# VH-VL binders against a6uvu3: the designs that were tried, part 27

Target 1, 145 residues: a6uvu3
Amino acid sequence: MDKRITLIGSKIAKTGNEFIYCGVLEECSECRFKKICHDGLIVGKRYRIVSVRSAKHPCIAYGDGVKVIEVEPSNNFTILIESKKALEGLTLSHSDIQCNNILCKYYNLCHSEGMPEKYKIMELHEKIKCPKGNSLIKATVSTIN
Key: E = the ipSAE of ESMFold2; O = the ipSAE of OpenDDE; V2 = 0.75 times the mean of E and O plus 0.25 times the DockQ between their complexes.

## First folded at step 15 (VH-VL; framework fv_felzartamab)

Design t6 (at its last look DockQ between E and O 0.29; V2 from the best seeds 0.00; counts 0 for: pae E 4.0 > 2)
Fold by ESMFold2, look of step 15:
Structure t6 (fold): chain C 145 residues (1-145), chain A 121 residues (1-121), chain B 107 residues (1-107)
Amino acid sequence: as target 1 above (145 residues)
Amino acid sequence: QVQLVESGGGLVQPGGSLRLSCAASGFTFSRYAMNWVRQAPGKGLEWVSGISSSGSYIYYADSVKGRFTISRDNSKNTLYLQMNSLRAEDTAVYYCAKDRDVWGYRYFDYWGQGTLVTVSS
Amino acid sequence: DIELTQPPSVSVAPGQTARISCSGDKLGDKYVYWYQQKPGQAPVLVIYQDSKRPSGIPERFSGSNSGNTATLTISGTQAEDEADYYCQAWDSSTAVVFGGGTKLTVL
């Protein structure tokens, strides 16, 4: 499918981690791995790491080296959803949590600006301690294009 | 030569609003994430907010969530911070800082000289 | 939510080695960055990715990071190294975190 091979800093080379590709770094101009690191990636696009190879390679741009990874494009976001609705794989219609507490540390996860109408739950994380007592769980969701 | 020039600081009453701007030059602005970092008088550095290169991903420190809005206009090479519901503890020098648009590698290789925001009665 | 702890101050004689620590839970699993701030000036990046120096930073600056502790080391400390030093790490969930800062005094 759309998987790509690239290299990334060894401390962030973990399956499930995501990054936004920003293009060829100035440090990479003379690097022998330049093509492998950068070919096939689109500037500004978000990628998810789907596998990591264990060997480290030297890199001018990354202090303790890089690892070979496989990546795929991602449209994933982290939001809070009602725990009752939270099942991995479900598609839900987007709606804001009914809460006006703009000083809440979770406010942006409850009121995600610019979310499309529907999303699919990819992964459930921890429940949070909502100050208003809502039963909410942190989730990674994928927008449905 | 990378340059970051902040503006829009000043004196404001508690509960008031202020918009900071940061004009960027010397690099391709749309390739890089941007951040605001503040420093209260006599205190340490506190990260305030960050925004990805495209503006699609936005992060805030807990202390400012719901009151501050970071944004960018890549056509004008300008970063913004809209500050609402200002409090005395928001008094600080606000720095514009350039980073890389890879969460996990966020560090600030270039800083502006800052703009002072004073919130007092 | 990760907290980075630095000593409030460190004093060294000129020519001696200064070591400034930065402690946090599992900090060795993260990249650590160091900034120098002289009075009235903006911070300057002196170490990135645990141990790398940006162009223009003297070789006397070095860094390490393992376990729960990162260390900025200045060998052959000079009077112009007198400044505040901040460590910084990232929080994969939401935030960038700075240590509280260390005042380096060169006597």
Scores: ipSAE 0.240, ipTM 0.651, lowest interface PAE 4.0, mean pLDDT 82
Fold by OpenDDE, look of step 15:
Structure t6 (fold): chain C 145 residues (1-145), chain A 121 residues (1-121), chain B 107 residues (1-107)
Amino acid sequence: as target 1 above (145 residues)
Amino acid sequence: QVQLVESGGGLVQPGGSLRLSCAASGFTFSRYAMNWVRQAPGKGLEWVSGISSSGSYIYYADSVKGRFTISRDNSKNTLYLQMNSLRAEDTAVYYCAKDRDVWGYRYFDYWGQGTLVTVSS
Amino acid sequence: DIELTQPPSVSVAPGQTARISCSGDKLGDKYVYWYQQKPGQAPVLVIYQDSKRPSGIPERFSGSNSGNTATLTISGTQAEDEADYYCQAWDSSTAVVFGGGTKLTVL
């Protein structure tokens, strides 16, 4: 419910689309829209587009121009959590699984990008066989507003 | 002004290992994702791996998953590719490519000149 | 998984218009990028986001993308345009995807 205003490429400015905000580009430093584009977003956070305005504006980053959009932080995420923490309805503070095996097929689920600081476990899925022996379970989690 | 310089290529035997480096300059390295793209002799471009600006988000092509490791040192403006268990089909010119990551949508606006990796017995 | 298909080769006489296609399922819903690669050189971005030219790219280069096909168009093709051309897109499940490349020959 924390709606924010920003700009995004016209072609991908569609309600329901998601993106991860990556921060200010060097090219944006002198842009007159820099404030509206960047000030309301948090680096590394995943957002969902909830509305799109029709007017187009020029942009150096998007060659086809940009549209004004309203966004909200994404609500649901699929991640791996420690089994000992896996309880539906439980609220947790996010922390990546402590593992440096970047070759693991589950690495991104263990180190999910754009996660909120706190979330509620909504649904538990299958247990994951961690190559390092960690007791992990796949979970759907929801942002706590 | 943007410059990408790959190094570390060479001749290795099958099953061997090699570590590639890409030295970046002319832009704020830590703000951009980086990628490795390879090209076998006489063949097309094949994306190999990508790493986000912070290093927290990593992608691998299925062809190299479990064998290659992408990493970066933002303090040194350097991208790495550790290649283990090398195969003949890994023979290629390996390019370092700067990611233009605009809200997660990726393309490569700058490329290095590449470094040749030859895997042969 | 998205796949991008290009014709292996296209030939054009000097001064004529070259068209290189890149086909993929629902490709028109994605941004497509084009790279030029001359022999012994690294790829160079020539079109980004379907139809936009980076600085330094001649105006004779243009792009379009609709339906299932993106097209790189080179109007008034010159000898120096002889090269391999690759289309590229991004997919959340497949990550970065390249077409197979098209060899453009200027006759």
Scores: ipSAE 0.311, ipTM 0.769, lowest interface PAE 1.9, mean pLDDT 91
ESMFold2 (binder alone), look of step 15: mean pLDDT 91; pTM 0.933

## First folded at step 16 (VH-VL; framework fv_felzartamab)

Design u1 (at its last look DockQ between E and O 0.30; V2 from the best seeds 0.00; counts 0 for: pae E 3.4 > 2)
Fold by ESMFold2, look of step 16:
Structure u1 (fold): chain C 145 residues (1-145), chain A 121 residues (1-121), chain B 107 residues (1-107)
Amino acid sequence: as target 1 above (145 residues)
Amino acid sequence: QVQLVESGGGLVQPGGSLRLSCAASGFTFSRYWMNWVRQAPGKGLEWVSGISSSGSYIYYADSVKGRFTISRDNSKNTLYLQMNSLRAEDTAVYYCAKDRDIWGYRYFDYWGQGTLVTVSS
Amino acid sequence: DIELTQPPSVSVAPGQTARISCSGDKLGDKYVYWYQQKPGQAPVLVIYQDSKKPSGIPERFSGSNSGNTATLTISGTQAEDEADYYCQAWDSSTAVVFGGGTKLTVL
């Protein structure tokens, strides 16, 4: 529950969006928001936006400006799930897709190692053409926090 | 002048292995995320993998997970791609690309000239 | 993953305006980047963050992004602009996505 305040490009400042913090740019050395943008974030760590403040501020690195956001750490996985179970925001118990086609290019998405016992659907992506005819959709999911 | 030079490409049979290198110069290598992007002959660009400046965070395209390993040696200013269990669909020119963004919306301001990997029986 | 769709080819006469589209679901909610690739060469960044240009990119290049479509515009197209052009965005994962590419022909 250790939430952080930072800033992000105004176009992508939306609740539910995720990003990887990549560190300070040289352009940020002159920015009055440098500490609030960067302090408390860990380079390489994934964060999820949990709230967005409406005010837009100027940014040297992003000419469209930035918005204040509140973030929390995220640990997301990409898997295939049955399309009939797929609703963004829904929490499901993990179950493997019954398929033994180890040469399938999607095999690891159907049999994801390290998958948590329960997960929350964060975003739905494209449906895929399953060689066995299963109705599957690619999804980003996260461990229940 | 920023320079990225890939090497290690060649002809390999399906199921084989190959290690690519990218020598970097003209910038502080250890401060930047690095990426591999590939292009099959006559086809478009496909992102393969990325690695954080310290090497502690690593990301792969789904098509290469479990087969390819990205790594870096900041003391040698070198990026690597270990490719195992190669398939014909891995045939491509492999580019080393320098990343530039605060929030992981990766885009590539400098590219190497690429190294060709051919996987054929 | 978001899928980015580009026309396979665009043809223009020298001095005419070329417009290369890149379409994707909710693409206007994302930052879009454009790369130029001349035959036998590595890609070069020509537009970043929808509409900004790196140093050395001619003023005739511009970009826009709204709705489901981003557009690379080249005004006063020259023979040296003949190349493949790729758009790029990202999905909600850490993955980078490219469009299929557009061959620009300058007759």
Scores: ipSAE 0.302, ipTM 0.675, lowest interface PAE 3.4, mean pLDDT 83
Fold by OpenDDE, look of step 16:
Structure u1 (fold): chain C 145 residues (1-145), chain A 121 residues (1-121), chain B 107 residues (1-107)
Amino acid sequence: as target 1 above (145 residues)
Amino acid sequence: QVQLVESGGGLVQPGGSLRLSCAASGFTFSRYWMNWVRQAPGKGLEWVSGISSSGSYIYYADSVKGRFTISRDNSKNTLYLQMNSLRAEDTAVYYCAKDRDIWGYRYFDYWGQGTLVTVSS
Amino acid sequence: DIELTQPPSVSVAPGQTARISCSGDKLGDKYVYWYQQKPGQAPVLVIYQDSKKPSGIPERFSGSNSGNTATLTISGTQAEDEADYYCQAWDSSTAVVFGGGTKLTVL
C-alpha cells in the first residue's frame, strides 16, 4: 500500500493532521534518522498522518523532537473542475485546468499538486466565477483506490 | 554565512511596475521555500508571498493577488518579485526571508536587510 | 482565517521582567515564532516552535504557548532589548500570519 513510516515534529504529530513534505534541510544531512525521515517521502506531496507512536527522538530542526508516524498520501482534495464534468459520484481522470494566469486566486485549485491520476467526485460546491470565463465548479474529490 | 541581499527597490508612480531580486548564498537555495515580507513605514510586518523549493507551490497575500508575481531561478540562487499595478499602500521595505521547515509549518530563520519601494505620484 | 493580536506597547523598567502576549484562536495548537526588530534593522528570529531559542539569543528570552495565548518573556530586561516584537504562525488558508507587533520600551 501507500503507507509509509516517517518522522514529524512532536507537537504536530496527530492522527488526521496533514503536511506537505518540503524536503531535506542542510542540517539533516548528518542526521542518523535521515533515512527514515526523508527517503520515503516525495517533495511536494501532501500526506495524512494515520497513526502516531509515543516514542520521541531528537531532532536538530525541531527542538521538541520528533515522533514516528505512519502516513499515507492524502485522499481528499479540493479542486476546480469544469462544470460540464461536475457530477457527484463520477470518476474522472485528472487534468489541470489549462490556464497560465499564475496571479489568479484560483490558480492553485486549477493546478493542484499531488493529484492522483483518477479521482471520484465526492461533493460539489459553489460555481466559481473564472476571470477568463471558464465554467468551473469547486469540488471535493477522493483518490480511487 | 547565510546571506540574503535584496535589490530593485526605488521610486515608482502609481500604476507602475517594479521587479525585486533577492540574491541568496550560504545555503542550498533550491532546498528551501522563500518568501517576501514587507513593512510599510511605521507599520508592522506583512507577509506578501511564498514559493516552494521547485516553484510548485505559490502563495500570495490577498492584498497583492493579481498584481504581484513571485518566482525563482534556482540556477542563479535568486528570488524575484514582479510587482505590477503598484499602489501607494504598496510602499514598504521589502524583505527576502528564508523558510525553514520540512513539513510546511513555516517560519523564517534568515532575513535580508530589505529594499525600499516607494509608490508616489 | 487566523488572526494574531498583540498589545501595541509594553513598558518595563531595567532588570524587570517583560511579557508580551500574542493571542489567537486555538493558538496553543500551533507553533508560534517570535521576531525582534530594532529600528532600521531587519527582523531577527528570537524564539521558534513556541519556546526554543536560536543560537546567539540571550538566556533571558523565553517563550510559551498554551490555550489561545503565546507569551514572549524577557527576564532581567536590558536597555538593548528595546525593540519591536512580532509573533508569527502558519495557517493552511492564509499561509504566514504575523501579529501586529509590540513596541517594548525599557524605561
Scores: ipSAE 0.391, ipTM 0.773, lowest interface PAE 1.0, mean pLDDT 91
ESMFold2 (binder alone), look of step 16: mean pLDDT 91; pTM 0.930

Design u2 (at its last look DockQ between E and O 0.19; V2 from the best seeds 0.00; counts 0 for: pae O 6.6 > 2)
Fold by OpenDDE, look of step 16:
Structure u2 (fold): chain C 145 residues (1-145), chain A 122 residues (1-122), chain B 107 residues (1-107)
Amino acid sequence: as target 1 above (145 residues)
Amino acid sequence: QVQLVESGGGLVQPGGSLRLSCAASGFTFSRYWMNWVRQAPGKGLEWVSGISSSGSYIYYADSVKGRFTISRDNSKNTLYLQMNSLRAEDTAVYYCAKDRDYIWGYKYFDYWGQGTLVTVSS
Amino acid sequence: DIELTQPPSVSVAPGQTARISCSGDKLGDKYVYWYQQKPGQAPVLVIYQDSKRPSGIPERFSGSNSGNTATLTISGTQAEDEADYYCQAWDSSTAVVFGGGTKLTVL
């Protein structure tokens, strides 16, 4: 996968942690580490930390400093998909489930942030009883390289 | 400067509904997670709900799940809280709170509104 | 689920150092945030990420976090520092968590 180097708050700099990159902070504008922190990341994309260096560096945005990390775009997501599209090995273009019921406990699975444009269905899980009557199934999907 | 102004609070009977709004200005609203935090009279702060920048990620406190709905309109720089099936224990000042960071999973609030009072009483 | 425990009240004389604790399991592994709330006002962030001060917050405010306890320290406490103080943390499972709050009285 496409590994990137960046910096992140020391306490959240743990292998396996995920985050969605949301862009450059105002405080970062004149930071000497701005390039390292931001140039390699895409706004709205979810990344997984694959390695962490022990040394801390000062950061105006993070009180406890930052650590150098290696990240990869997250390659696994749990989402709901339409049952008719639920086939392991199938490649799909991502689209949120069309639903405006944000009170639904499955809303985040129907509308997940940081999703790739295309993914492959890796594993199917249980069918979900959608309150609106949609035929949905929980799936683990992976980014297509 | 950052400004958050809550509105929509008032007196409502148990089982009733209210819709709160938070008008945001002074920052790029669409880039920040937003939250509702409430405080019952004479009590502490209780986080109620949070919503991601795009609105795709939503969190609720267990106490309000299934009854409250958080939403946002980035084109209007407005945060909403639809409160249904209101209970006496929902009586509180409701604050709009802005997330500070541009990183999902790292949450704290750098700015708060002055709050709007919701009173649920028969 | 993470829980944050604060003492209900702390009292200090003017000029003395006030310390408000916030305890939680492995709290030192998380970032802790502190808010000041005066009567009739909205909370104000006074410490973020354990020890960082937002712009406009006096230098007498400081924070630390290790082990299971985060501490808000106010050196040279002044009368205007009398307020309720809340610690806060984030957890992916329980979302945002506040402590019960501590009333700081300046004698």
Scores: ipSAE 0.021, ipTM 0.639, lowest interface PAE 6.6, mean pLDDT 89
Fold by ESMFold2, look of step 16:
Structure u2 (fold): chain C 145 residues (1-145), chain A 122 residues (1-122), chain B 107 residues (1-107)
Amino acid sequence: as target 1 above (145 residues)
Amino acid sequence: QVQLVESGGGLVQPGGSLRLSCAASGFTFSRYWMNWVRQAPGKGLEWVSGISSSGSYIYYADSVKGRFTISRDNSKNTLYLQMNSLRAEDTAVYYCAKDRDYIWGYKYFDYWGQGTLVTVSS
Amino acid sequence: DIELTQPPSVSVAPGQTARISCSGDKLGDKYVYWYQQKPGQAPVLVIYQDSKRPSGIPERFSGSNSGNTATLTISGTQAEDEADYYCQAWDSSTAVVFGGGTKLTVL
């Protein structure tokens, strides 16, 4: 169980949101929350918010305040999938989009090395304008354990 | 007295390479994430790449992935951008930008260099 | 990727209030930043965390962000405020995103 308690800016403290932990600031040196904010987090790693406490706490460095959150490391991927297969919560077998346009700006989202054989759709985002006319939607997906 | 000075821009043919440098002074370089932002002539700002304070974490805009490599040397207070397989659409002024290090990864650029011009034309 | 939309231009008379909008899907759930760029110069940070001013930025600059729209407001616009203004956010794909820019003209 790799869950952690920390604090984050109140505007982005939403379940399902992800962030990159960027380290302790000099303003945090004498902060009463320093240990709770920072212990157990690794600089440069991405985390997903799994729960949020609603109370705001003051933060001198972040004037809109902070909220207590529980987080876990994120192994989520961003890919493009066919819009007709795209339903949040659905588990799919990985398949690359059949397209040889290596110059396409979306190429790496359509063709992913090291993707798991199966994945779960966590969140759907915008449809993109595929140069070949494919009906594709950007999705955040998670590996299946 | 934060100062960022870019160099290494110039004229290059399509498919060519350039290496940009950014010399930093007036702050503890090794504590901050650093970025490259570009601006095509007459166009808006486009973020290109970012690198963590230690150099361990690197992010690229989709338009440059696989062609550009960001790096840093903290002992020399210098940020680099290696640009390969250059295209006409890479023509821009390239700015070195200092990130104010937010704990939670939402970043902004409190100091910018003057920029260096890269022109890609045949 | 979130897309940030700004009007191409805004014109105001000296002393008038200028408002520059930045629109994006659920932008009010994000922190928004604003940069001023004068011709031939590098951008300068004007507003951070939606509404805060860095040291040295005049009090006439203010910002807000709610719903789908962030707004940069200049309440007593002066000739030296004539510039391009860019909004910026960090989207969920870990990329930094800028708006297209707004040319503020002070007539």
Scores: ipSAE 0.299, ipTM 0.675, lowest interface PAE 3.4, mean pLDDT 83
ESMFold2 (binder alone), look of step 16: mean pLDDT 91; pTM 0.930

Design u3 (at its last look DockQ between E and O 0.55; V2 from the best seeds 0.00; counts 0 for: pae E 2.9 > 2)
Fold by OpenDDE, look of step 16:
Structure u3 (fold): chain C 145 residues (1-145), chain A 121 residues (1-121), chain B 107 residues (1-107)
Amino acid sequence: as target 1 above (145 residues)
Amino acid sequence: QVQLVESGGGLVQPGGSLRLSCAASGFTFSRYWMNWVRQAPGKGLEWVSGISSSGSYIYYADSVKGRFTISRDNSKNTLYLQMNSLRAEDTAVYYCAKDRDIFGYRYFDYWGQGTLVTVSS
Amino acid sequence: DIELTQPPSVSVAPGQTARISCSGDKLGDKYVYWYQQKPGQAPVLVIYQDSKRPSGIPERFSGSNSGNTATLTISGTQAEDEADYYCQAWDSSTAVVFGGGTKLTVL
């Protein structure tokens, strides 16, 4: 499942936690763990921790040290879908909600970037009051690999 | 030696537009996420927007989504904030803030002096 | 969305210990950061990752975080410490979140 090994601050090194990889700091350039920490991750991508090793290692960026973790790209997304398509357990092909109102507070949920071609609806949330009258519902969806 | 210098603030009417700039120096600009944080007169700090090192990932506070656009030019070590459809509640000192973290638990180790934006009729 | 709550003001006599709280749901599970802001100036990071001091920050500044509350502690408070203090954290949904700020007055 495209698992990677990396390091993370000890406090937040917990299975199930997620983080966004933000990149290499200047002080990381001389770090002996630079390769294992940074080379396998993509800047901006969200990862989920799937396992944690107990050993701590020193880190300049995290004063309490870091732990070795196994991670995979997060596969859960929150989006708006048409109510008529909203059924938990259903697999859908992704398509953006057709709307050109970039000023709408829901625009990003209607036009989510980086969405997979197909996803499974995991959980339905509240119905959204669309300013244009579209029948939309918030949903948690999971990538289908 | 890190330095952030904001510019572009001023007086603008409601519905107007303004573009802020932040000139960065003293660090490898292209390696760090950058942020805008604002502070209304006599009020607290409010995060406005953040942008990844390459500009590929952008985040906005709900209060400015659809109206503000954050961008950066790494060749010029400059961060921008295009503000459109300005409202009175957008009146604030706007700070450029350097991001510091590897794993998303972001904080700001350096701030600019800020630039004042006043939206008034 | 996570919300951080601070007392609006705290007063302390010179030389005494000031404590500023920052409360939030499961805040102890997150890293908390503190900023000092003096009138007419930009914020300055004084504590990162709950209890770490940046270079140049006096040792009298310390931080802790457990349960639902983070605390900024200033031991032997000096007149120059009079300022607004803000706590900050990160949330996956809301991104960067600030507390409302606390005005520290040195009597």
Scores: ipSAE 0.697, ipTM 0.853, lowest interface PAE 0.7, mean pLDDT 92
Fold by ESMFold2, look of step 16:
Structure u3 (fold): chain C 145 residues (1-145), chain A 121 residues (1-121), chain B 107 residues (1-107)
Amino acid sequence: as target 1 above (145 residues)
Amino acid sequence: QVQLVESGGGLVQPGGSLRLSCAASGFTFSRYWMNWVRQAPGKGLEWVSGISSSGSYIYYADSVKGRFTISRDNSKNTLYLQMNSLRAEDTAVYYCAKDRDIFGYRYFDYWGQGTLVTVSS
Amino acid sequence: DIELTQPPSVSVAPGQTARISCSGDKLGDKYVYWYQQKPGQAPVLVIYQDSKRPSGIPERFSGSNSGNTATLTISGTQAEDEADYYCQAWDSSTAVVFGGGTKLTVL
């Protein structure tokens, strides 16, 4: 129900990719796909690509063309998680990382405001070099409720 | 023609604050995401922050999160950067940059001439 | 996240072809952008989406991107092309990533 159809540049039209819809360009005002591309999308909202059609279509904004995609809203956060707890698909309860180094370049990923009480690990990224030696991995997570 | 004009740079002590402004013209400002990019003297480009067309979505580089605040006033066609708790490492020319991509994959088709921020005791 | 590596400098004689590389893991799966920055001036977009040239950029500027490497090519290099050149992409968290820059010297 919340799913929508749009078009996106061919290189980035891949299932699982996420994007933030930024709105219509001035150059799109004359485009025959303008309505399909933009109708029903909310500027500033995050979406996840759930399906991709393989046919390419011309686009003034993407010189290599665009592909039709189906998207759904996403409420993802990027945070740091202890590596021992980090497996894609797991649901975890939030626990604080105990660190008071407010000058650390990773501080806000360890102490994110608005972090969900429970989250599902959607994607694991790289381990980071914690100055205090904690074993931390960067992860994309989503709210459960 | 698109024009971006930054102002508000200057000399400030460590721990101090500055507010940068960027006056925009030649395009519908309220329809585009806007960004700040900085360049330390003799160094490369570093993205600092971006803000959605309505101002509802805001992104920061990890190095400035919690210290800098990006904002915009669409009625004045102006982008702002409030910089608090400034450090020597924040010394740079700060550029206002117009975002062009529809889907948040940032690139900058127009840049201002920049304003210099020097953080020194 | 992705790290973009550029050579610190490239030197060419006038009229020769300059090639500036930008390397990153599977960079060919991303759109790459190139900016020219002359001394004391703001950056200017010269290539977008790997190979496309904005209006007003001379035809001698071209770009490619495949595998792990994107390349900015300036054919028939002229004295006014002397500048710093930055490649740009992004990682999966929407954060913007620039290469370290390449100083092009035209002898």
Scores: ipSAE 0.396, ipTM 0.711, lowest interface PAE 2.9, mean pLDDT 84
ESMFold2 (binder alone), look of step 16: mean pLDDT 91; pTM 0.931

